# Ledger of designs, part 11: VHH binders against q07589

Target 1, 356 residues: q07589
Amino acid sequence: MSRILVIGAGGVGVITALSLWLKKESDVSLVVRSDYDRVLKHGYTIESCDYGRLEGWRPHHIYSSVEDAASAADNQGYNYIVVTTKNIIDGPVNSRVSNIIRPVLEKNKELHGPQLTTHILLVQNGIDIEKEIWAEFPREQYRYTVLSGIQLIGSTKIGSGHISQVGQDHLSCGAFDPQDAAAIQAANDFVRMYSNEGQNFVEFDPRVRYSRWKKLLYNAAINTSTALVGLDVPRCLEFGVNKKSTEIEVFHPAMREIIAIAASEGIIIEEEFITMFTEITRKKVFKPSMCVDCEKGQLMELEVILGNPIRIAKRNGVATPTLSILYNLLVLVQAKLKERKGLLKFDEKTATLVDE

## First folded at step 3 (VHH)

Design a4 (framework vhh_7aqx_2)
Fold by ESMFold2-Fast, scan of step 3:
Structure a4 (fold): chain B 356 residues (1-356), chain A 121 residues (1-121)
Amino acid sequence: as target 1 above (356 residues)
Amino acid sequence: QVQLQESGGGLVQAGGSLRLSCTTSGFTFSDYAFSWFRQAPGEEREFVGAISDSGGSTDYADSVKGRFTISRDNAKNTFYLQMNSLKTEDTAVYYCAAYSDEFWGDEYDYWGQGTQVTVSS
């Protein structure tokens, strides 16, 4: 039975643990931080469109930290680490994905054997998110693969130990390195263990980088724009000049820039997806995750959604006028959020940023 | 169940002092950074002050710098806003808020119900 550690007890992480638990092919551990005491005493209350209503639910094991989970791994370790945390590259260094998973990978290394390979599944938005893992953990010293999880799900934590899932659990799982046979096998094995026929939809993704660029048509154009203005998608579309300027002069140009960047890497995304992604939430009063994060005063996944695409564009000679304006304005929004959280300081007497 | 409960609001004369408290339950207090916000009638909600999860860093809005002090007591699961030299323009509903490390998933901010502060004169 595979031992799986899910890191992140938000809407996505809890439903991920539930799906694995319901399939009964995995020993499921969940890292629960803020809700640890409540979940220990009362379990989770879950209201799921796919899995029904559950009261008092728990996975097989719950830990208050990754360090505690790693300590419990002892001789067997974890076969999978599923990371569902937000990926905020410009946030605190100890919150970077590589630093979060390090205790588990160090424990594996300390067991002095290649007998255990840990499969790291990143269920996170963005492009180039796997590269810091490869950079921080030399393959000569650590036994692991890196897998991509693209989750199209509407699941939110609405209170302590309380999860509401409204959108269907739809997961695409594949290997970041299409030539890594072990990663491909691990992804297929995860799909099997996650699948609950008639309740969720899960598939192997043979084209991870294509799928991630395609999702960025929505994330880099619509999540970003809505976060900047604090409006849901239908309001952005209806409030535009002549009810057209938002889609024609903001969303569509941003999406075309993403398509051009993908093409510079040899990945072709059909222009018809611009229409699809613009229409998908036109009549749904829906605030994308970045907009919700901004409104709650939480840091945004800015670098993996806009920063990395723009850096790729610059390297490949692709112009990004629309994405660059969105990015630079959202850098200021992110700085405002950091200042409010005490993570960034401004000296008003000198009118300068305090660099530390 | 996560709860943030403000106390210590009320009526005070200009130049006076008040101490607001925010008592929390349902989560590990030491993992959270805390902030105070206020909303005056007809105005948008504005930031007042923040304290980091370690307690080693604080920040304040310009309008309250030198007059207000934010602090925390991890043993009591409570954080405070000491308000000195109060002015009539400090009249507002004051809200406490808890900010979790969002890197641990799609966590929501927790907000209190608000406490009224009225400065007369």
Scores: ipSAE 0.000, ipTM 0.163, lowest interface PAE 12.7, mean pLDDT 86

Design a5 (framework vhh_7qbe_3)
Fold by ESMFold2-Fast, scan of step 3:
Structure a5 (fold): chain B 356 residues (1-356), chain A 117 residues (1-117)
Amino acid sequence: as target 1 above (356 residues)
Amino acid sequence: QLQLVESGGGLVQAGGSLRLSCTASGSTYAMGWFRQGPGKEREFVASISESGGSTYYADSVKGRFTISRDNAKNTLYLQMNSLKSEDTAVYYCAAPDYWEGWSFDYWGKGTRVTVSS
């Protein structure tokens, strides 16, 4: 029985743990931070369009920290670490994915050596999210694979221990390195353990980098624009000049820039996806995840959705006028959120940013 | 490990044509052409899929340049038509290595194209 540690108890993480738990093919541990005491005592209240309504639900194990989960694994270790937290590169150092998973990788190395391979599944948006893991954990010292999880679910935490899922659970799981046979096998094994026939849709992804660039057509154009203005997608489209300026002057140019950047590293995305992604939520009153994060006062996944694409564009000589203006305005929104959280300080007497 | 060698550069008059070639020491996946003009940063020109069935062109060259490949010869081509002074640059052939950065990781040394006006 595979031992799986899910890190992140937001809408995505809790539903991930639930799906694995319902399948009965894995031993599921969940790291719960701010809601730990409530969940330990009362369990989760879940309202799911796929899995129904549950009261008092718990996975097999609940821990208040990754460190506690690593310690509690004893000599068994974890076969999978599923990371569902927001990937906020410009946030606190301790929130970096590599720092979050480090206790588990160190413990697995200490206890199992070459006998256990840890499969790290990143169920997170963005491009180049796997690179910091390869950089921080030398393959000579750690035995692991890195897997990509692309989730199209609409699931959010609406209260302490309370999850609402209104968008279907659709997961694509694959290997970041398409030449890594162990990663490919681990991804296929995860698909089998996650799949609940008639309730969710789960598939193996043979083209992870392509899939991530393709999703960025939506994330880099629509998540970003809606977050900046605080409007749902239909309002952005309808409120535009002549009900056309948003899609023609903002969404489509941003999407074309993403296609150009992907092409500059050898990944060709069909132009028809511009129309598909523009239309997919046109008539659904829906606020994308970055817009919701901003409204909740939470830091946005700015760097993995816009920063990294723009850095790739600059390196490859691809112009990004639309993405760059969106990025630089959202950097200011992110700074406002950081200032409110005490992560950034401004000195009003000198009218300058207090540097660390 | 993989070596890329560009050829076909030279001096050509505005409105003329030139065909660049890039020979790889082994099989490649997708491939691309980049250029760097005098006093400018490196700029993406065109890319082509492993099969040759899909291509992409930068707006500055669309309709004038054609990228193609011959996998039996491990050779990439760039047919340049209606050349402009702005096309003056060193042209680089590039190939990705999925493990080493998810970008064009292998580069040739370049071939110089000068378009006189």
Scores: ipSAE 0.243, ipTM 0.694, lowest interface PAE 4.3, mean pLDDT 90

Design a6 (framework vhh_7b18_3)
Fold by ESMFold2-Fast, scan of step 3:
Structure a6 (fold): chain B 356 residues (1-356), chain A 122 residues (1-122)
Amino acid sequence: as target 1 above (356 residues)
Amino acid sequence: QVQLVETGGGLVQPGGSLRLSCAASGFTFSTYAMGWARQVPGKGLEWVSYIESGGSTEYQDSVKGRFTISRDNAKSTVYLQMNSLKPEDTAVYYCARDEGYYDSWGEYLDYWGQGTQVTVSS
């Protein structure tokens, strides 16, 4: 029986823990921070389109911190660490994925040394998100694999200990390193443990980097633009000059730049997706997640969606005029959010940033 | 290619009933979850109901017990039976398909139809 630790008790993380718990093929632990006291006393209230309605639900174990979960690992350790938190590289250092998982990975190493391989599943947006983990944890000292999770799900925390899921649980899981046989096996094993026939859809992803670049076609062009202007997608399209300038001069150029960056590393994304993604959003009256994050005053996943693609482009000699202007304007939006949160301070008397 | 066509809207008195239909084409209907959302004049888009491929359903609290979502996979059609209609149910109703949204933390279904107007008044 695999021991799985889910980090992040938002809508995605709680439903992830529920699906694993319902399958009965794993021992499920969940890290719950702000809601810990309520969940400890009353459990979760869950309203799920896939899994039904539950009251007083808990996974097998709950912990108030990652450190507590690591300490409680005992002789079994954790086979999987599932990270469902937002990946905000330019946020506080303590919130970085490598720092979040460190107590668990250190304890697994201490308790089991080379006998336990820990599989780290990142259910997060963006490109190159696995590289921080490889850089921070030398393979000579740690036994682990890194897995990609792309989840399409409408699940929100609507109150303390209360989750509402509308929109089918759809997960694609694969290995970031396509040459890592252990990671491929671990991804297939996770798919099996997560699958609940007739309730969710989960599949092995044989082309992780392709899937992530393909998703960025939408996220780097549309999520970013809507976040800048605070408008839903159809308004962006209709409000453009002659109802055409947004798609022709912003969305399509940004998408073509993403395709060119992917191609520079040997990954071909079909050009038909430019038209498909633009048309599918034309009739959807909603705001993408980056726009919603900005409106709620929360930091955006800016670096993993635009920063890393642009760095790859610069390294490979690919021009990114559209992505670069979107990125540099959103850096200012992100700084505005950080200033409001007290993470940045500006001295109006000298007109300079304090503690550069 | 992918097309959703809503029918069944109209004018009805408070306490009355209407049945909305959404005919889908251009994809394998049985493998997708389907839902209904509505836009009330002067307000944002609001989720109404959802039915997944395996048949489980969810309803917004304001319509629970009054509305019933169902599907007919042989006809590639999803339905919304609306009973005990109230003036506040007046809205444009949209049919939507769910493959997943291209934003993994999105709250919304994949493709919307053109909408059908429901007006509840005397």
Scores: ipSAE 0.000, ipTM 0.146, lowest interface PAE 13.6, mean pLDDT 84

Design a7 (framework vhh_gefurulimab)
Fold by ESMFold2-Fast, scan of step 3:
Structure a7 (fold): chain B 356 residues (1-356), chain A 120 residues (1-120)
Amino acid sequence: as target 1 above (356 residues)
Amino acid sequence: EVQLVESGGGLVKPGGSLRLSCAASGFTFSDYAAAWFRQAPGKEREFVSAIYSGGSTTYADSVKGRFTISRDNAKNSLYLQMNSLRAEDTAVYYCAADSEWYGDLEYDYWGQGTLVTVSS
């Protein structure tokens, strides 16, 4: 039976653990932070449009930290690590994905050596999110694959230990390296273990990099713009000059720049998606997660959504005037949030950033 | 310790009005988006209204023109003014402090709920 560790106990992570648990083909462990004491004593209350109502539910194992999960008594290692946390590359060093998974990879290596391959499934937004894992964990020392999860799901943590899911669970899972046979097999195996026919929709993604670039048409143009101005999508569209300037001069140019960057890598994204993604939330009063994070004073997933695309563009000679303006202004917003959290210091006497 | 506590629920006749309140503590409420959700008997939880840190508001189509969301940051409070109440508004109403919306729905903080019954 596959042993799976889910890191992140928000709406996405908990439903992910529940789907795997219901299928009865895996041993499921969940890292629960703020809700740990409540969940340990009383389990989860779940109200799901896909999976029904559950009281007192818990996966096979729960841990208060990744380190605890890695060092648990009678731990036989993990076949899968599913990461559902936000990916904030420019945030605290100990919150980096590579640092989050490190205790598990080290323990798996210690317990099983080269006989166990660990499959790392990143259910996170952005491009090039897998590259730090390859850089930090040399293949000569660690046996692993890296998988991509793109999950569309309307799942929220309603209260301590209380999850509500009102949108159907849709997961696309594939290999970041399309030539890695072990990763392709692991992705297909995960799809099988995750699939609950008639309840969720899960599919193997044969074109991970295409899918991620395609989603960035929305994230790099709309999440970013809304975060910068603090407005929902319909307000951004309606408040524009002649109710057109936002889509014509901001959203569409940003999306075209993403298409051009993808094309520089040999990936063609159909231009019809510019219209599709602009229209999908035009009449839904929706603030994307980056906008909400900014308004709450929390760090944004800036680097994986704009930073990495712009770096690829620079390497490949693609101009990004719209994305670069959005990025550099949001870098200042991110710095403001860091200063408020004490992660950045400014000396008003000298009018200089304190570089320590 | 972060907490949201709802109050103001009760029994009202169709066409009546009710004002719900939510008291926030343990975090800087003014920096958070806040929302009202409801769950009718035998149904799934649904979105009602949200107010963002910047003051912009959103409403479900079923409540537009009848409900008004507002906040008082000095009192760390969220309100829902409910007018022209209908039988289908009968539900437990929940206050939420919101970190993500729709495709990114991960609310960090929720209240215990307050019951609103609309019947003659």
Scores: ipSAE 0.000, ipTM 0.162, lowest interface PAE 15.2, mean pLDDT 86

Design a8 (framework vhh_8h63_2)
Fold by ESMFold2-Fast, scan of step 3:
Structure a8 (fold): chain B 356 residues (1-356), chain A 119 residues (1-119)
Amino acid sequence: as target 1 above (356 residues)
Amino acid sequence: ELQLVESGGGLVQAGGSLTVSCAASGFTFSEYAMGWSRQAPGKERELVAGIDSGGSTYYADTVKGRFTISRDNAKNTLYLQMNSLKPEDTAMYYCATEGDWYYEDFDYWGQGTQVTVSG
């Protein structure tokens, strides 16, 4: 049976581990950091709209670190590494996705060499998130595939060892390289192992890059704008000049710029998605995840949502006036968060940034 | 501009059948996954059936084998054929779009259509 390591014990990661565990077709390991002692002693309390209420739940294995999980892989290794952590490219070096997964990839290589292919499933927002992995792990030395997971789920950790899932578990899983037959097979196998008929909606994604650009219509326009101003979506729409300026001059232009960047790569996204995504959120009082992260003092997924799209735009000659303003202002918000965490130092006497 | 208009609900005896429909406008219907959710008074809403742009379907255990979801892309219409209806199926039925899943479980549906099963 497949051995699966889930990295990230937030709302998404815990429900991912639960769904795999309930299917009973995989051996599930979960990396739990801050909540490790509580979960080891008492398990998880889960309130799920899909899976019901569970008390004292644990996956097959729990580890306090990725290094411990890698060391405990025994003679079988891990077939899948599922990464559900935030992807903060501009954060601390040791928190980079490639550095997080490195102990597992090294141990799998050591134990099995070319006999075991490790499937790395990135359940993370953004574009070009797979490229760091290809750059850091040469294929001559490592046998692996990289898979895309888009998990559209409303699941939050509301206390130590306590998960509340109010949004249905929807997962779209596919291969970042559409020509990689092994990756395509691995994605289909993951869909089968994850699927719990009647409880979740899970599908194979044949168009990973299209799906990621499409999700960026929302993330790059609305998550970013709400994070910058600290308002929920309906307030952003209603508080605009004549209750129109936000959608007409901020959201829609940002979305159109994303569509133009995708088109520069040969990916066409229909303009009606602009209207669809704007209108379905108009009456729903909520703050998107980037807004919540900012309010909690946590670093934002800035580079994968805005930085990488803008870099692609510059390479392809696409103008991004709206996205660039949002990006450069959020760079300042990110720097404020980093300063508060001690990751940036400013010398008030010289009025100069001190990085060292 | 986005419109979802549910219709076809009504009163049906236990064991009977009913088809509800959803007329969609304001977007390219064929490109979107669509679904049917229901809510009875005092209960949480639940997704009972889903269909993606390619025609792959999902069913909740409570309705599997009894309900069939289908779509007509030429008519921009979604259907739910309900067979072997039970009193427990009594609920307001809502047409849902894939866009709902992007917003941390915000359910933007139409006005709904009431299905009442007597028994």
Scores: ipSAE 0.000, ipTM 0.205, lowest interface PAE 15.2, mean pLDDT 86

Design a9 (framework vhh_gefurulimab)
Fold by ESMFold2-Fast, scan of step 3:
Structure a9 (fold): chain B 356 residues (1-356), chain A 120 residues (1-120)
Amino acid sequence: as target 1 above (356 residues)
Amino acid sequence: EVQLVESGGGLVKPGGSLRLSCAASGFTFSSYDAAWFRQAPGKEREFVSAISYGGSTTYADSVKGRFTISRDNAKNSLYLQMNSLRAEDTAVYYCAAGDEWFGDYEYDYWGQGTLVTVSS
């Protein structure tokens, strides 16, 4: 039976743990931080369009920290680490994905050496998100694979220990390294363990980098623009000059720049997706995740959605005028959020940033 | 011009079989998820089955074990093999194509429908 640790107890993480638990093919552990006391005493209340209404639900194991989960593994280790937290690489060092998973990866290495391979599944947005893990954990010292999870799901934590899922759970799982046979096998095994036929939609992703670039057509153009202005998608489209300037001069140029960057590394994305992604939310009063995060005062996934694409573009000689303006303005929004949280300091007497 | 055209509907007796086809044109069908929906007279449209661009399938509980969805990307076609048909399967069947990259399941393109009648 595979031992699976899910890190992140938001709407995505809780439903991920529930689906694995319902399938009964894995031993499921969930890291619950702010809601730990409530969940320990009362379990989760879940209202799911796929899985029904549950009261008092718990996975097999609940831990208040990743460190506690690692310690509780007691000679068993974890076969999978599923990371559903936001990926904010410009945030505090201790919140970086590599630092979050380190206690589990070190414990697995200590207990099992080269006998156990740890499969790290990143259910997170963006491009090049696997690279910090490869950089921080030398392959000569650690046995692991890195898997990509693209989860399309309308699941929200609406209160302490209370999850509401309105959109169907759709998960695509594949290997970041298409030549890693162990990663491909692990992704297929995860799809099998996650699949609940008739309730969710789960598939193996044979083209991880293609899928991630494709999703960035929406994230890098629409999530970003809406976060900048604090408007839902239909308002952005309707409020534009002649009800056209937003899509023609902001969304579509940003999407075309993403297509050009992907093409510069050999990945062709069909231009039809520009129209499709623009139209999908035109008549839905919907604020994308980055817009919602900004409004809640939470740091945005800025670097993995815009920073990394722009760095790839610069390396490959691709011009990004639209993405670069969006990025540089959102860097200021991110700094404003960091200042509000006490993560950076500005000295008004000298009019300079206090660098620490 | 984007089109989805269903065919294969007709009158069948209870316990019979029928194969529906959907021909896609005007877009890169292989890059989209596809689905079958149905609507009986005076009722709301209901989900029947879906197949991802990667080939993974999902079925409504009412048709599971009786219906099989499949696709042929080289022919830009979607199929629904219906076995052990019941009177309650009588409906207009619609094919749909879209990208499910949001949390909400929405399809961008729809066919005109094909009528399936299960009666003696």
Scores: ipSAE 0.000, ipTM 0.173, lowest interface PAE 15.3, mean pLDDT 86

Design g1 (framework vhh_8h63_2)
Fold by ESMFold2-Fast, scan of step 3:
Structure g1 (fold): chain B 356 residues (1-356), chain A 120 residues (1-120)
Amino acid sequence: as target 1 above (356 residues)
Amino acid sequence: ELQLVESGGGLVQAGGSLTVSCAASGSTFSSYAMGWSRQAPGKERELVAGIYSGGSTYYADTVKGRFTISRDNAKNTLYLQMNSLKPEDTAMYYCAAQFYDTSEWDYTYWGQGTQVTVSG
């Protein structure tokens, strides 16, 4: 049986672990931090539209930290590391994805060396999220692959150890390096182990970079704009000048800039998706994840959604006037969140940022 | 914009069968997860069946083994075949389509419903 470590015990991570556990083809470990004591004693209460109602549920293994999971007493290593945490590149050093997974990769290498290939599945938004992994863990020294997970799911933690899933579990899994045969095989194997026919939908993604750029039409235009103004999508559309300025002057220009950046890399995204992504949320009163993060005082996935696309644009000579304004204003919002958390200090007497 | 129109409801005797259908307008039908929900007077809306873009299906325990959901992407039509109907199946049946970036089990597009009444 494949040994799988799921890192992140939010709505997405817990349901991911549940699906793998229900299939009974893998040994599932979950890293649970703030809810560890409650879950260890009472398990999870889960209300799932796909998987049903469960009381007292636990995966095969629960750990309070990634380090504890890596140092597990039976020392069999992990075939898959599934990362469902937010990717906050500009956050504290210990929040970097490479630093989060490092204990597992080092321990797998130490104990199993070339006998074990570790498959790192990043179930996270954004573009170029795999590049930090390749940079921090040279492929010549570490035996691993990096896989992309795009998960469309409506799952949230509504209390300690309590998960409510009201949106269908749809996972698209593929290889970041389309030439890596081992990664392609690992993605197909994960799809098989995750699939629960009649309960979820999971598919192999043969075009990872295309899929990620396509999702960025929504994330870079709509998640960002709503986060900046603290409004749901229908309010952004209706409150615009003549009920048109938001879509015409903000959403559509941002989406067109993403299309242009993707095209600069040889990836064509059809213009139809601009209309599709604008229309599918026009009458749905909800706040996208980045907007919810801001309201909860949590740091945003700013760099992987806007920072990295803009850096690619600059390298390739693509103009990004709309994305750059959104990015630079959200950098200020991110700084406000960091200040509230004590991660950033401002000296009011000198009117300057404290450089420590 | 995607528009959904249900049809096929009506009166049926306990133990009988009925098929309801949902016609969708729009080029994106095949990319949506589609579902059937029902609401009886004084009860909460219940998702009874779902079918995903890839063809896999979901059924509520209350209808599993009796109802069958299917889709015809060429005709932009969703079906719910209901067998062994019971008086407790009496409800307004709604067709729904899920949006791409959903954060909740609430469909973006809903039809106006079709009434199914089971006597006996």
Scores: ipSAE 0.000, ipTM 0.187, lowest interface PAE 12.8, mean pLDDT 85

Design g10 (framework vhh_8h63_2)
Fold by ESMFold2-Fast, scan of step 3:
Structure g10 (fold): chain B 356 residues (1-356), chain A 120 residues (1-120)
Amino acid sequence: as target 1 above (356 residues)
Amino acid sequence: ELQLVESGGGLVQAGGSLTVSCAASGSTFSSYAMGWSRQAPGKERELVAGIYSGGSTYYADTVKGRFTISRDNAKNTLYLQMNSLKPEDTAMYYCAAQFYESPEWDYTYWGQGTQVTVSG
């Protein structure tokens, strides 16, 4: 039986834990932070279009921190670490993915050495999100694989310990390193353990980097623009000059820049996806997650959605005029959020940032 | 909530043609992006064709030039016209309706599927 640790108890993480628990092929642990006391006493209330209504639901184990989960692993360790938290590279150091998973990876190494390979599944947006893990944990010292999870699911935490899922759970899971046979096997094994036939849709992703670049056509153009202006997608499209300037001069150029960056790496994305992603949201009054994060005063996934693509473009000689202006303006929005949270200090007397 | 029912599947000889249909009920069909996915035994599910609320279409490379997706919003019906069928097209074909507002989350409704078998 696989022992699986899910980190992040938002809508995605809780439903991930529920699906694994319902399949009965894994021992499921969930890290719950802000809702820990409520969930420990009363469990979760879940209203799911896929899994039905549950009251008082709990996975096999609940921990208030990753450190507690690692300590409680005893001699069994964890076969999978599923990370569903926001990936905010420019946020607090202790929130970086490598730092979040470190206690578990160290404990697995200590307990099992050569016999246990830890599979790290990143259910997070963005490109190059796996590279920090490879850099921080040399493969000569640690046994692990890194897996990509793209979870298309309409699941929201609507109250403490209360999850509402109104869109079908659709997970694509694959290996970040397409040459890593162990990672490919681990991804296929996860698909099998996660799949609940007739209730969710789960598939192996044979082309992780392609899938992530394709998703960035939407995230880098539309999540970013809506976050900057605080408008839903249809308003952005309708409010443009002649009801055309947003799609023609902002969304489409940003998407084409993403396609050009992907092409510089040998990955071809069909131009039809520009029309596809623009049209799919035209009549849906919806604010993408980055826009919602900004409105809630939460830090945005800025670096993994724009920062990393722009850095790749710079290395490969690809021009990014549209992405760069979006990025630099959103850096200011991110700084405003950090200042409001006390993470940045500005000295009004000297008109300078306090920390260098 | 939206319900989808596929029909029109069956056995056809290689090189032949077949049209599968999907009838939608329970919600406003014209507001949804619609698609056809297929799955053969032991294979992953593949998105074959999509058509958005505005009429734009997508086709997988495996079927581009052979299959045509269309919709009739007045009849709440989605169609997939399949030409020059190959044994490799043998699969269960599923109708899907998407509340796909962001790649970050997907509101997909699926039908029960209709079997297409190409012999030959």
Scores: ipSAE 0.000, ipTM 0.222, lowest interface PAE 14.2, mean pLDDT 86

